VH-VL binders against q91z69r481to671. Designs and how they scored, part 5

Target 1, 191 residues: q91z69r481to671
Amino acid sequence: GRRNSHARHQDSGQVIPLIVESCIRFINLYGLQHQGIFRVSGSQVEVNDIKNSFERGENPLSDEQSNHDINSVAGVLKLYFRGLENPLFPKERFTDLISCIRIDNLYERALHIRKLLLTLPRSVLIVMRYLFAFLNHLSQYSDENMMDPYNLAICFGPTLMPVPEIQDQVSCQAHVNEIVKTIIIHHETIF

## First folded at step 22 (VH-VL)

Design y3
Fold by ESMFold2, look of step 22:
Structure y3 (fold): chain C 191 residues (1-191), chain A 122 residues (1-122), chain B 107 residues (1-107)
Amino acid sequence: as target 1 above (191 residues)
Amino acid sequence: QVQLVQSGAEVKKPGASVKVSCKASGYTFTSYWMNWVRQAPGQGLEWMGDIYPGSGNTQYDKKFQGRVTMTRDTSISTAYMELSRLRSDDTAVYYCARDEWDLTGSYGMDVWGQGTTVTVSS
Amino acid sequence: DIQMTQSPSFLSASVGDRVTITCRASQGIRDYLAWYQQKPEKAPKRLIYAASTLQSGVPSRFSGSGSGTEFTLTISSLQPEDFATYYCQQYKSWPYTFGQGTKLEIK
């Protein structure tokens, strides 16, 4: 049949959830120099209100003159990924992904990560590419925002690649953070 | 119960260094930023810097860069602050303080150590 | 750096009084403000974060309000154990900065 008017992102050959795209666009416009973005918590009331508006089919971040708190918009993005039934980085690939930390050369490590990720559904890879391109771009402002790839990985790692419940949460967390950092730095090689 | 226990009082001569320890218990030490804050006698509070014990990453107030080093030993859940080239105006109580942290982010410092008095006099 | 200014610097009050302490930021910090209580020779204790959220275990006579650049800590009915110095602290940006303190003397 005919294309649905609400399927515009599919028509571009990419499917980025509107909430993800809108949060990233808002941060790119207003938040690249915002200190501690993703580290400092926003208003949880505002975070939930924004998320609920998207679930109703609205876009509260579309107002060009919107004065939403940057930390709250960052919180919406984190809440979206935290709320996925299946984490962005699938749990069944957890062991293989964290084993890549043993590769000392960062470029070689990136190539191994790429090989693992190529087996994921295209829709997941498209979201990963979009997110990590943004995180890399944000990290280029670290002199102002204090959020280099290390700090961003700390703040996003647990959300994007949660340690499976049967594994030691403490011992694995540093490995998760290192892998996420590698992906932020080398996103163009990986995606 | 989350608890931070600091090392005992120190008396130092100008030009020396001091290393204060802060032992954490009751939480996952490597997952929370740790701050160091000092308070000169009869004065207010002054933030010095922080460390993320999981990675060892630090940031320092520019006032202390070049003289302060923050480290940790994850095997004993202990953070350290070392201040070098001491002078009399470094006389203060030094506190460690944990940032409250969860998946939503940081809400600032929620748990403090008891403080370590450092006296610098000739 | 964001400068924090408290008012008053010293305050005397009686048990049962309503006490108000004000904190002003040199630039907008939304609600990224905490209040601390420090008793003599003890570490600070956080009372309030996010300008108005009461720390668990803190008595309900303490409340915080404000946003942007103007903030208030209120003790609705002063108790003898409330003798202390009170500090506001912004955590919007680094370095974290504190007000100069308000010393509360119980009459």
Scores: ipSAE 0.618, ipTM 0.830, lowest interface PAE 2.1, mean pLDDT 90
Fold by OpenDDE, look of step 23:
Structure y3 (fold): chain C 191 residues (1-191), chain A 122 residues (1-122), chain B 107 residues (1-107)
Amino acid sequence: as target 1 above (191 residues)
Amino acid sequence: QVQLVQSGAEVKKPGASVKVSCKASGYTFTSYWMNWVRQAPGQGLEWMGDIYPGSGNTQYDKKFQGRVTMTRDTSISTAYMELSRLRSDDTAVYYCARDEWDLTGSYGMDVWGQGTTVTVSS
Amino acid sequence: DIQMTQSPSFLSASVGDRVTITCRASQGIRDYLAWYQQKPEKAPKRLIYAASTLQSGVPSRFSGSGSGTEFTLTISSLQPEDFATYYCQQYKSWPYTFGQGTKLEIK
């Protein structure tokens, strides 16, 4: 399979990292209706080019007439979160978050998730709020892009909330996906 | 070793249903999309749909919409494809095939089952 | 749907020959293309993915090239075990679609 290289992206001091903001902006403008977004792999060459550009402090997605492939931009966004030294969802909260799966009612589950997430640093919460607002918005176009909250959770779950090695990978991954799905659906309640 | 093992050959009458199984081993069953592809005698490959075993989400080709149902049993790492209202032109070898999956997405079907022959005849 | 057209449908060649198979997509699919080999009474086997990446375990005599709408599978020096049917497949969008296949026969 393809090998993904993960490197730390330089932060310009923005509350939302430039790479995250730029990728999401680009997708909002050109990719909301793109079928299979975040599921279909991007161009390896293009993904690397975009990633490297951001690493150089550039913004390759600033041009409104950019002809970048949506799948490549989506790939860059996922790689960013995967490449974080600390996952967006800290490992310290993993067990507590997974335990929320026992709550059957999704709204109640969301409230419990909210309580847990409010213990995180403000900087992390701001990024989460931004990302999940986007994912929810993207899911509203599921009739066109075929990416409902479930499919999006499948794509982002491992990236945002990796299963610790000590845990059962199979059962925990399913739970991670459900938690991420819940957050996508109830992002306004949670954040 | 990653492996997909399918159920045995089936002979059905027109109007009947067939359910083919695909048992996965050697990898995390719930973390990879599973495709179903069929091949009529002497013909090419035809994608039918796929399922994500972790959630049960499915996508079907419109040609089979309303006749095909893809399911899974995660406890035994087994995927199922059921095709109803069978016709003679449904005679084919049916394959399950795993999508290669990583952080960037899917890369095609890297592992295939051995195939299940389904014969529809009056 | 994206249509995939292979050429030729049939190809006769000898051991040692250089063989080229072409696949055309009805619209741009970037490098979202895979090549498969299928031998009689066997399941398909992936040879190439991402248009040009060789599957682990596949001999280096196989290579893929192309992007957008035109793609090529090349066998630099045909071996006896290479006589089979080959398929291209796009995975840019659903439904996934295959070429009609190219049957490579011994001359």
Scores: ipSAE 0.095, ipTM 0.711, lowest interface PAE 2.8, mean pLDDT 91

## First folded at step 23 (VH-VL)

Design z3
Fold by OpenDDE, fold request of step 24:
Structure z3 (fold): chain C 191 residues (1-191), chain A 122 residues (1-122), chain B 107 residues (1-107)
Amino acid sequence: as target 1 above (191 residues)
Amino acid sequence: QVQLVQSGAEVKKPGASVKVSCKASGYTFTSYWMNWVRQAPGQGLEWMGDIYPGSGNTQYDKKFQGRVTMTRDTSISTAYMELSRLRSDDTAVYYCARDEWDLTGTYGMDVWGQGTTVTVSS
Amino acid sequence: DIQMTQSPSFLSASVGDRVTITCRASQGIRDYLAWYQQKPEKAPKRLIYAASTLQSGVPSRFSGSGSGTEFTLTISSLQPEDFATYYCQQYKSWPYTFGQGTKLEIK
């Protein structure tokens, strides 16, 4: 019910939606060391304002002098993915992805995940690669921002890979987080 | 109903260790950060650290780093806080408290245990 | 660390009074602030989060305002059950930090 089309956020010829690129760029510039990034909720008002601005075809994050709250920008990024009609990780791949948890060797797990993800449309893969490269980079600052790969996975897991209603939400959520963590850590192997 | 129930009062000698338990019910224990906060007699609240029960990941205040250990047993939805090398100024009521959590993030501590009194005396 | 300073530390008031408690942060914390009420020998109870959002089940006479570094908790008409100690807390960054508390007593 909360998922809506965000096609309007995509410019003609742009592979990565402007809202995604802009948020990630902004965080890369100003938020890498921000404590609790993606864990702390942003201002609902500010998140909506930024979102609405993008929906109007604007880029409120393009100004270097913008004093936007990093948590709000982070919130906008999560909100975008949460609002996709089809989640970034399609429900059709859910069971197969979760099954990768059975692979103990993380490198081997990553290879299996890679095989599964390569079946997805190129457009999705490009966004995934971009996002997870960012998340990996962000996790390198975990001593400062307190967000290691698992913490980031906790924050993004439900958004990127929602547990289908037919599945056990409790047990599957932990696996989702583990899969997302694995992808963050092994993004170069996977993408 | 969401509830946190803590273990009973403890009396310890200086240099000893204390382990306080916090049993959670009424929600998915593994999906919410659990905080530990203490309060010395007649004093304010002091955050000690938190744990994510789903993974066991912990964060500690630097003040307690190397002396505090937070763990959990997911099978019984119980969080533990162990404080070692106790001294008199560790005398306090210790609380477990859940962080409110949704897809947008954290909103602070919405549910608290009843507290555990720890007395350190020679 | 972010330091939180409350004012006043002690406050005497009567039933029906309008009461205001202030909390100041040593740096900007946006609206990442919660208010707690604590009665003697009881655990703290969250009243407000996100600086101004009322916790479910909390009477509407409680309200929070502010953003950045200055915050206020207001009780529009003090009730007998409101005499307690109040704490502000920031959750913008770790470690979480609390104000020193404001004890609200009966005049």
Scores: ipSAE 0.461, ipTM 0.823, lowest interface PAE 1.2, mean pLDDT 93
Fold by ESMFold2, fold request of step 24:
Structure z3 (fold): chain C 191 residues (1-191), chain A 122 residues (1-122), chain B 107 residues (1-107)
Amino acid sequence: as target 1 above (191 residues)
Amino acid sequence: QVQLVQSGAEVKKPGASVKVSCKASGYTFTSYWMNWVRQAPGQGLEWMGDIYPGSGNTQYDKKFQGRVTMTRDTSISTAYMELSRLRSDDTAVYYCARDEWDLTGTYGMDVWGQGTTVTVSS
Amino acid sequence: DIQMTQSPSFLSASVGDRVTITCRASQGIRDYLAWYQQKPEKAPKRLIYAASTLQSGVPSRFSGSGSGTEFTLTISSLQPEDFATYYCQQYKSWPYTFGQGTKLEIK
């Protein structure tokens, strides 16, 4: 084909990765009340099998008759973000992002986070908006699933915003968790 | 080496409270859920609740709700379990136990403290 | 709460024997099952997690199997240090719950 055929079909920077969309859709349909989602480990075999199927161009989660363990589907989503060449939250913005914990007013904190995130490429922001809307929605079931925004931040935050090697890993992790929690809670203000 | 070292044995009267400590070493204390489990003499194991030391967030088994409080001091890597309004059937060995944790999640409790014997008698 | 039931509660066996301990869950727990060994006056030690995955450093004579509601711990050739109490534990949901224990004694 011709170069203009790519422009007619899609802007790849605006597409939600199929694996992300499929995992989130599956969890929204079957897993909102699943206790310990993202905290309890799924089957390593099933997680890898699902991931490998997506890499072969298949979608094992689109089958309405599939019987996948919710913890394994959550594990696939975590594995996807952990495997990114560049983390979802870029390392060059790490210090500025975690410094926002100094802002006690949650609305003001959210606005400062928004300001920092608006400097990111649109393709990254689209994925962030989709993911954090889902995490917020999931947290609304915390009475059943035990996963409030802070628990989700604990379980997913290290994957989404890894502490850079130059930073102290132990002292920074609590700050990462607080920032990710803030983003889950106030995703509509931020994105 | 990952270790959990608990405080020594306690003898209490009915109606009193007890606070057991669990000092962690060899790992990042604030990044792993800590469980409390008890074992009455000659009996099995009973989960009481957990705490995430990084936040202080807790959950308790309903059997202990209202009587148990789990806390921590992150500056000395120490978790605490306090049980109030003690009864004779609270006589047990109390264990702290860390959840195994990595980026994939947990497979349950992998490291246990040595246990703290609490005896409740008049 | 998910109830865990072990059988037998007590088992007498000789060094070199093959023994099997069974654990049943009151509802399906997939493979969210761990096995612990506890010696007198000592804390439990995890042997198996995910129903069948051997904890590192645990001798290969220990194995686990099962899924759903029925699970088995097998010791293929008993050693003197294996005489202890064994517990199964589910971690599918909270509260974590344990079987009542199986005390394994020398015959």
Scores: ipSAE 0.603, ipTM 0.826, lowest interface PAE 2.3, mean pLDDT 90
Fold by OpenDDE, fold request of step 24:
Structure z3 (fold): chain C 191 residues (1-191), chain A 122 residues (1-122), chain B 107 residues (1-107)
Amino acid sequence: as target 1 above (191 residues)
Amino acid sequence: QVQLVQSGAEVKKPGASVKVSCKASGYTFTSYWMNWVRQAPGQGLEWMGDIYPGSGNTQYDKKFQGRVTMTRDTSISTAYMELSRLRSDDTAVYYCARDEWDLTGTYGMDVWGQGTTVTVSS
Amino acid sequence: DIQMTQSPSFLSASVGDRVTITCRASQGIRDYLAWYQQKPEKAPKRLIYAASTLQSGVPSRFSGSGSGTEFTLTISSLQPEDFATYYCQQYKSWPYTFGQGTKLEIK
């Protein structure tokens, strides 16, 4: 995975980082039906411009007249999570989370995942809840955007829950995707 | 080295089915979308659909909906494309092609199989 | 579906020539465009992606430009091995669609 060398921090005084809130808000307004969202790479130039703007304390996505490419905005959102010093899903929970794949019943799996995630800091849980509520909502438009829960999980899995280096990347990645998919589908149960 | 190796040429009668295989090597088969593209003799390229081998999720062009089935065997890193109810205008070279993929998204088809010639004739 | 139209369909040129091939999309596709080269009885080979990014291993005489609906592939100085058919392809949305191709022949 391509992780940024710079640690990203939550905006001061905000429960949800501004960049996360703004990207999700923008996508909710203009990108829910965008085909291939999060799957197709955005413009690298535009992604960097938006990112840099946020880093300057600006909000380039606040203008409703903005003509930003949805794929670029989506790219910024993923880039944010990739740039976290600690992945949204901490490495310390990786093995336990992956083990949930052994639970065949998806509802039971969700309950088990819930137990694991509730051990995380409140700040992390709040961001997770917000993100996965969005992803679930986005998946409701899969007939239009072609992004069902699994496709979204494919795009976000490596970003949110990177496979530790000591683990087998090939075997674990599929499980990561399944876990993320489960969370997208059962976000209300889990959070 | 990333490589896609396809099955050999096929000759079929109208109404029959053909199943073409594409064996992948040199990369994680389950982590990249695989496309199928065909090319009729002397014609251009036509996208048929794609599959994500990790899940088996598929997307088909509406032109082939109901006739095409894309599957995979992850144990041998092989993708399959089956086309049924064949007709003469299905005569073409069929290619599997991988979408380049990283954490930012897709970048088009960077690796192609050598192609499989399918001839439909009475 | 997004329609891709190339021009010209046929092009004759000599070694050393500068050649340009144009691709037009029926709707805006930003820079989600790839160029492929195909030689007879061979599979297509990607030359350019993201409209202007050169594929690794492809000679620098190849370049791509454009965004939105108009795109151009340029070969600055044609080499003997460059005579082939070229295709543009959009990957903005599904289904993926190709231009009809441009056959570049030796004059």
Scores: ipSAE 0.459, ipTM 0.820, lowest interface PAE 1.3, mean pLDDT 93
Fold by ESMFold2, fold request of step 24:
Structure z3 (fold): chain C 191 residues (1-191), chain A 122 residues (1-122), chain B 107 residues (1-107)
Amino acid sequence: as target 1 above (191 residues)
Amino acid sequence: QVQLVQSGAEVKKPGASVKVSCKASGYTFTSYWMNWVRQAPGQGLEWMGDIYPGSGNTQYDKKFQGRVTMTRDTSISTAYMELSRLRSDDTAVYYCARDEWDLTGTYGMDVWGQGTTVTVSS
Amino acid sequence: DIQMTQSPSFLSASVGDRVTITCRASQGIRDYLAWYQQKPEKAPKRLIYAASTLQSGVPSRFSGSGSGTEFTLTISSLQPEDFATYYCQQYKSWPYTFGQGTKLEIK
């Protein structure tokens, strides 16, 4: 829809949505050492301005002289995933995904997660691979940006893998965070 | 009703340790970062560090690194701050303060405990 | 670390006065600035975040402005209950840092 700039809920096929690609490229260029990225809230005005520009067919993040705040660009990325009609991790897979926490060996856990994710549409997997490769890369700077895989999972997990209403929100949220952390750490095994 | 209730005042000698507790109620304790801030008599506020109770992960201001330990017990929704090798200039009121938190992120500390006075004297 | 400097350190004013307190950051912090009120023997209470957004439940006589390195807290009509110390605080980066405080006494 119009609020999801030029992408219909998600791009069908193999195209990364322009908003996602642009935000991630901008952060890779300018934001890897930015303290508290995804944890500290950006300006809602700037977030909405950037989103609206993409919806008009513009790319405000491609300007070399762009001086956008990294927290606002991170906010645009979170807003994109929060705005999807269907979450990136479908609610129908929720119980199976969180059950993987029972597997203590992290590489074996990653292999089980891979099996579950390979049943998803290829277009979804392409976006997941791109996002989680980026999150892993970002976490390598955690001594400077304060955002290790667990902190990134806390900040992104609720948006990417929402707990269904019929589940206990508190205990399930901890499980979501652990699964998302596992995916960040072991993204090469999973994708 | 979100509330943070801290342990009572303490008097310590130099070289001792103190452990201050902060009991949380009215919200999901494990889902919000908890900060510790101190205030020496007649002075301003000084951030000491934080902990995420869900994981136990901490970060400390460099001036307290090596002397401060922040922990929690999730079964009783309680955070702890321990300061070791006390000296007279550690005399202060010690506060716990919760970070505001939602899907957009944090805008800093929104709820504070009542404070715990720690006096260090010979 | 980002240093925060407040002015004035002490202020005496009458009920009904308009008062302003200023806060300067040692480097740009955009709008990552909060204001706190602390009454004697009480914990601080957040009044404003994001430089100008009023915390829910805070009286509308309080307002904040500024961005970058210069910020103000304004009380448009001072009340007796506003006797307190006021602190600015940046949350752009860790460690969080506070101004040294402004003690406001009702004359």
Scores: ipSAE 0.557, ipTM 0.818, lowest interface PAE 2.6, mean pLDDT 90

Design z3
Fold by OpenDDE, look of step 23:
Structure z3 (fold): chain C 191 residues (1-191), chain A 122 residues (1-122), chain B 107 residues (1-107)
Amino acid sequence: as target 1 above (191 residues)
Amino acid sequence: QVQLVQSGAEVKKPGASVKVSCKASGYTFTSYWMNWVRQAPGQGLEWMGDIYPGSGNTQYDKKFQGRVTMTRDTSISTAYMELSRLRSDDTAVYYCARDEWDLTGTYGMDVWGQGTTVTVSS
Amino acid sequence: DIQMTQSPSFLSASVGDRVTITCRASQGIRDYLAWYQQKPEKAPKRLIYAASTLQSGVPSRFSGSGSGTEFTLTISSLQPEDFATYYCQQYKSWPYTFGQGTKLEIK
């Protein structure tokens, strides 16, 4: 399969990394109705070009006249989170987050998730809030883009909340997807 | 080894329904989209729809909307495709096929079942 | 829907020949294209994905190229086991669609 190189992108002085802000901005402008967004792989060449550009301190997505493939931009966004030294959802919170699956009521589940996430650094929470607000907004176009909250959770779950190696990968992945789905749906309650 | 094993050949009358099974092994069944593709005798390949076994979410080609139902049993890693109100032109070999999937997305159908022959005749 | 058109529908060639099959998409699909080989009474086998990436285990004599709306599958030196039907498929958007196929026969 396609193998992308993962590199950590550091933006000095910004709470939200430029690559995250730029990708989300771009998708909000041009990709909200794009069918299969985050599910369909982007162009490997283009994904690498965009990624490398950001690594050089550039913003290849700043030009509104840009004709970048939405799937490539989406790929860059996922690649960024996958490339983090520490996952957006820390491994230390994995067990506690997964345990929230036992709560049947989604609103109550969201409240419990909120309590857990509020223990994270502010910098992480800000990025989470930004990302999940976007994902929720994107899911509102599911009739057009075919990406409901669960489909988006499928695409982002492994990236944002990797299953630790000591855990059962199969059973935990399903739970991860549910947790991420819950967060997408109830992002305003959680953040 | 990744493998898809389908149910045996079916013979049906017009107006009847057929349900084909596809048992997956060698990979995490719930983490890959499963497609159904059919091929009429001497004809090309026709995509019918897909299902994500993890959630049961489905997408159907409009041609089959209202007649096709894709389901799964995760406990036995098996996908099902049911086609109702069968017609003679539904005679075909039906395939299940897995989409290759990684963190970047999908890359087409990398593993196929052996196919199930469905014959619709009066 | 995105229509995929292959050419030619039929192709006769000899062992050792260089063979090229073309696939055209009705709209731009970037590199979201796969090529499949199907032998009689067998399931299709993926040869190439992402327009030009060779499937693991597929001989290097197979290659894919193209982007946007025009794509080609090339067999540099045809072998006896290569006589089959070939299909292109786009996975840019739903529904997935296939070309009508190219049957490669012995001359």
Scores: ipSAE 0.350, ipTM 0.783, lowest interface PAE 1.7, mean pLDDT 92
Fold by ESMFold2, look of step 23:
Structure z3 (fold): chain C 191 residues (1-191), chain A 122 residues (1-122), chain B 107 residues (1-107)
Amino acid sequence: as target 1 above (191 residues)
Amino acid sequence: QVQLVQSGAEVKKPGASVKVSCKASGYTFTSYWMNWVRQAPGQGLEWMGDIYPGSGNTQYDKKFQGRVTMTRDTSISTAYMELSRLRSDDTAVYYCARDEWDLTGTYGMDVWGQGTTVTVSS
Amino acid sequence: DIQMTQSPSFLSASVGDRVTITCRASQGIRDYLAWYQQKPEKAPKRLIYAASTLQSGVPSRFSGSGSGTEFTLTISSLQPEDFATYYCQQYKSWPYTFGQGTKLEIK
């Protein structure tokens, strides 16, 4: 590929939480054409059952004959990120991230977002890369699942990048959605 | 108090267009999908499409694609549905209806406007 | 598209009766089903979502059950204000689709 293809990278680990990896693999196998994934709420009972199974050290999503509802699996993934002590996109980076909206050129905007994200711990970046590669892949099926990058940002953005209490919730939410959409579309440039 | 207030009844001739408005109050208009549903006289309910007012993104039932346009004006918290090339079988009550929404997702339509009667006659 | 079929289309009952209305989906919809009540010249009002979850403010005499392809709405003791048309609606996929309705009238 590009100049970045020469191999100087020594990161050999994949430290993706099992619950995140399992949900994403399940959706990749069974849910790419599922209409309204991440938009339609899953069963609260099933979401909690799956979450509790992972907390007991089980993996209910590994069964090839699993009949779990895709909206519930998506709900488990959202619940995981919503439950993080620190949001995936840290609150201390919020103002800088949404300020990137002022950059009209989308490629330049992506490069500025990259600069901000590169200051984050490696473990966070690895999860971000995995998640956003998946969200981009999912959006490629939008003709069937109705979930383009705009819709995915609307549905997942509030969970991934919560607006701080001090900020104006309404105006900032639109900016969060645009930033998350940009990251979904341009994930290869950013990560 | 969450409310959806629609524009008044309209009488149109075949071939014309109609634009129905739906003004939202009591909630953050830009954060909830808005549906449009119609009901012909003495008949059941028929979903036409939806819009996300925050982005303007829309989807339409294939039955109406090419004839329906859904828009909004976020400065006055108002959604619009325009149906063109009207036929007599477009005579119906047209409802706007908000999708219920939280961080887990949507649970379908929880709040409805009062309806707008559109009569298509010569 | 997922087709929704209600039975019966028409039901006559007396105040105090226990009433059930059935809704069938043309394919599995898990519990992505809502029930609506519509009185003459009024907009529909949601009673139940997720097949069995009662909408806040709806009287407890209303209940829903079922999953997959078959669902029921039950009114345990019919009241005068319950005479209306009832619709089921799936929200598993777009387009949202409704049953043809069940008109509940006074015997």
Scores: ipSAE 0.566, ipTM 0.818, lowest interface PAE 2.5, mean pLDDT 90

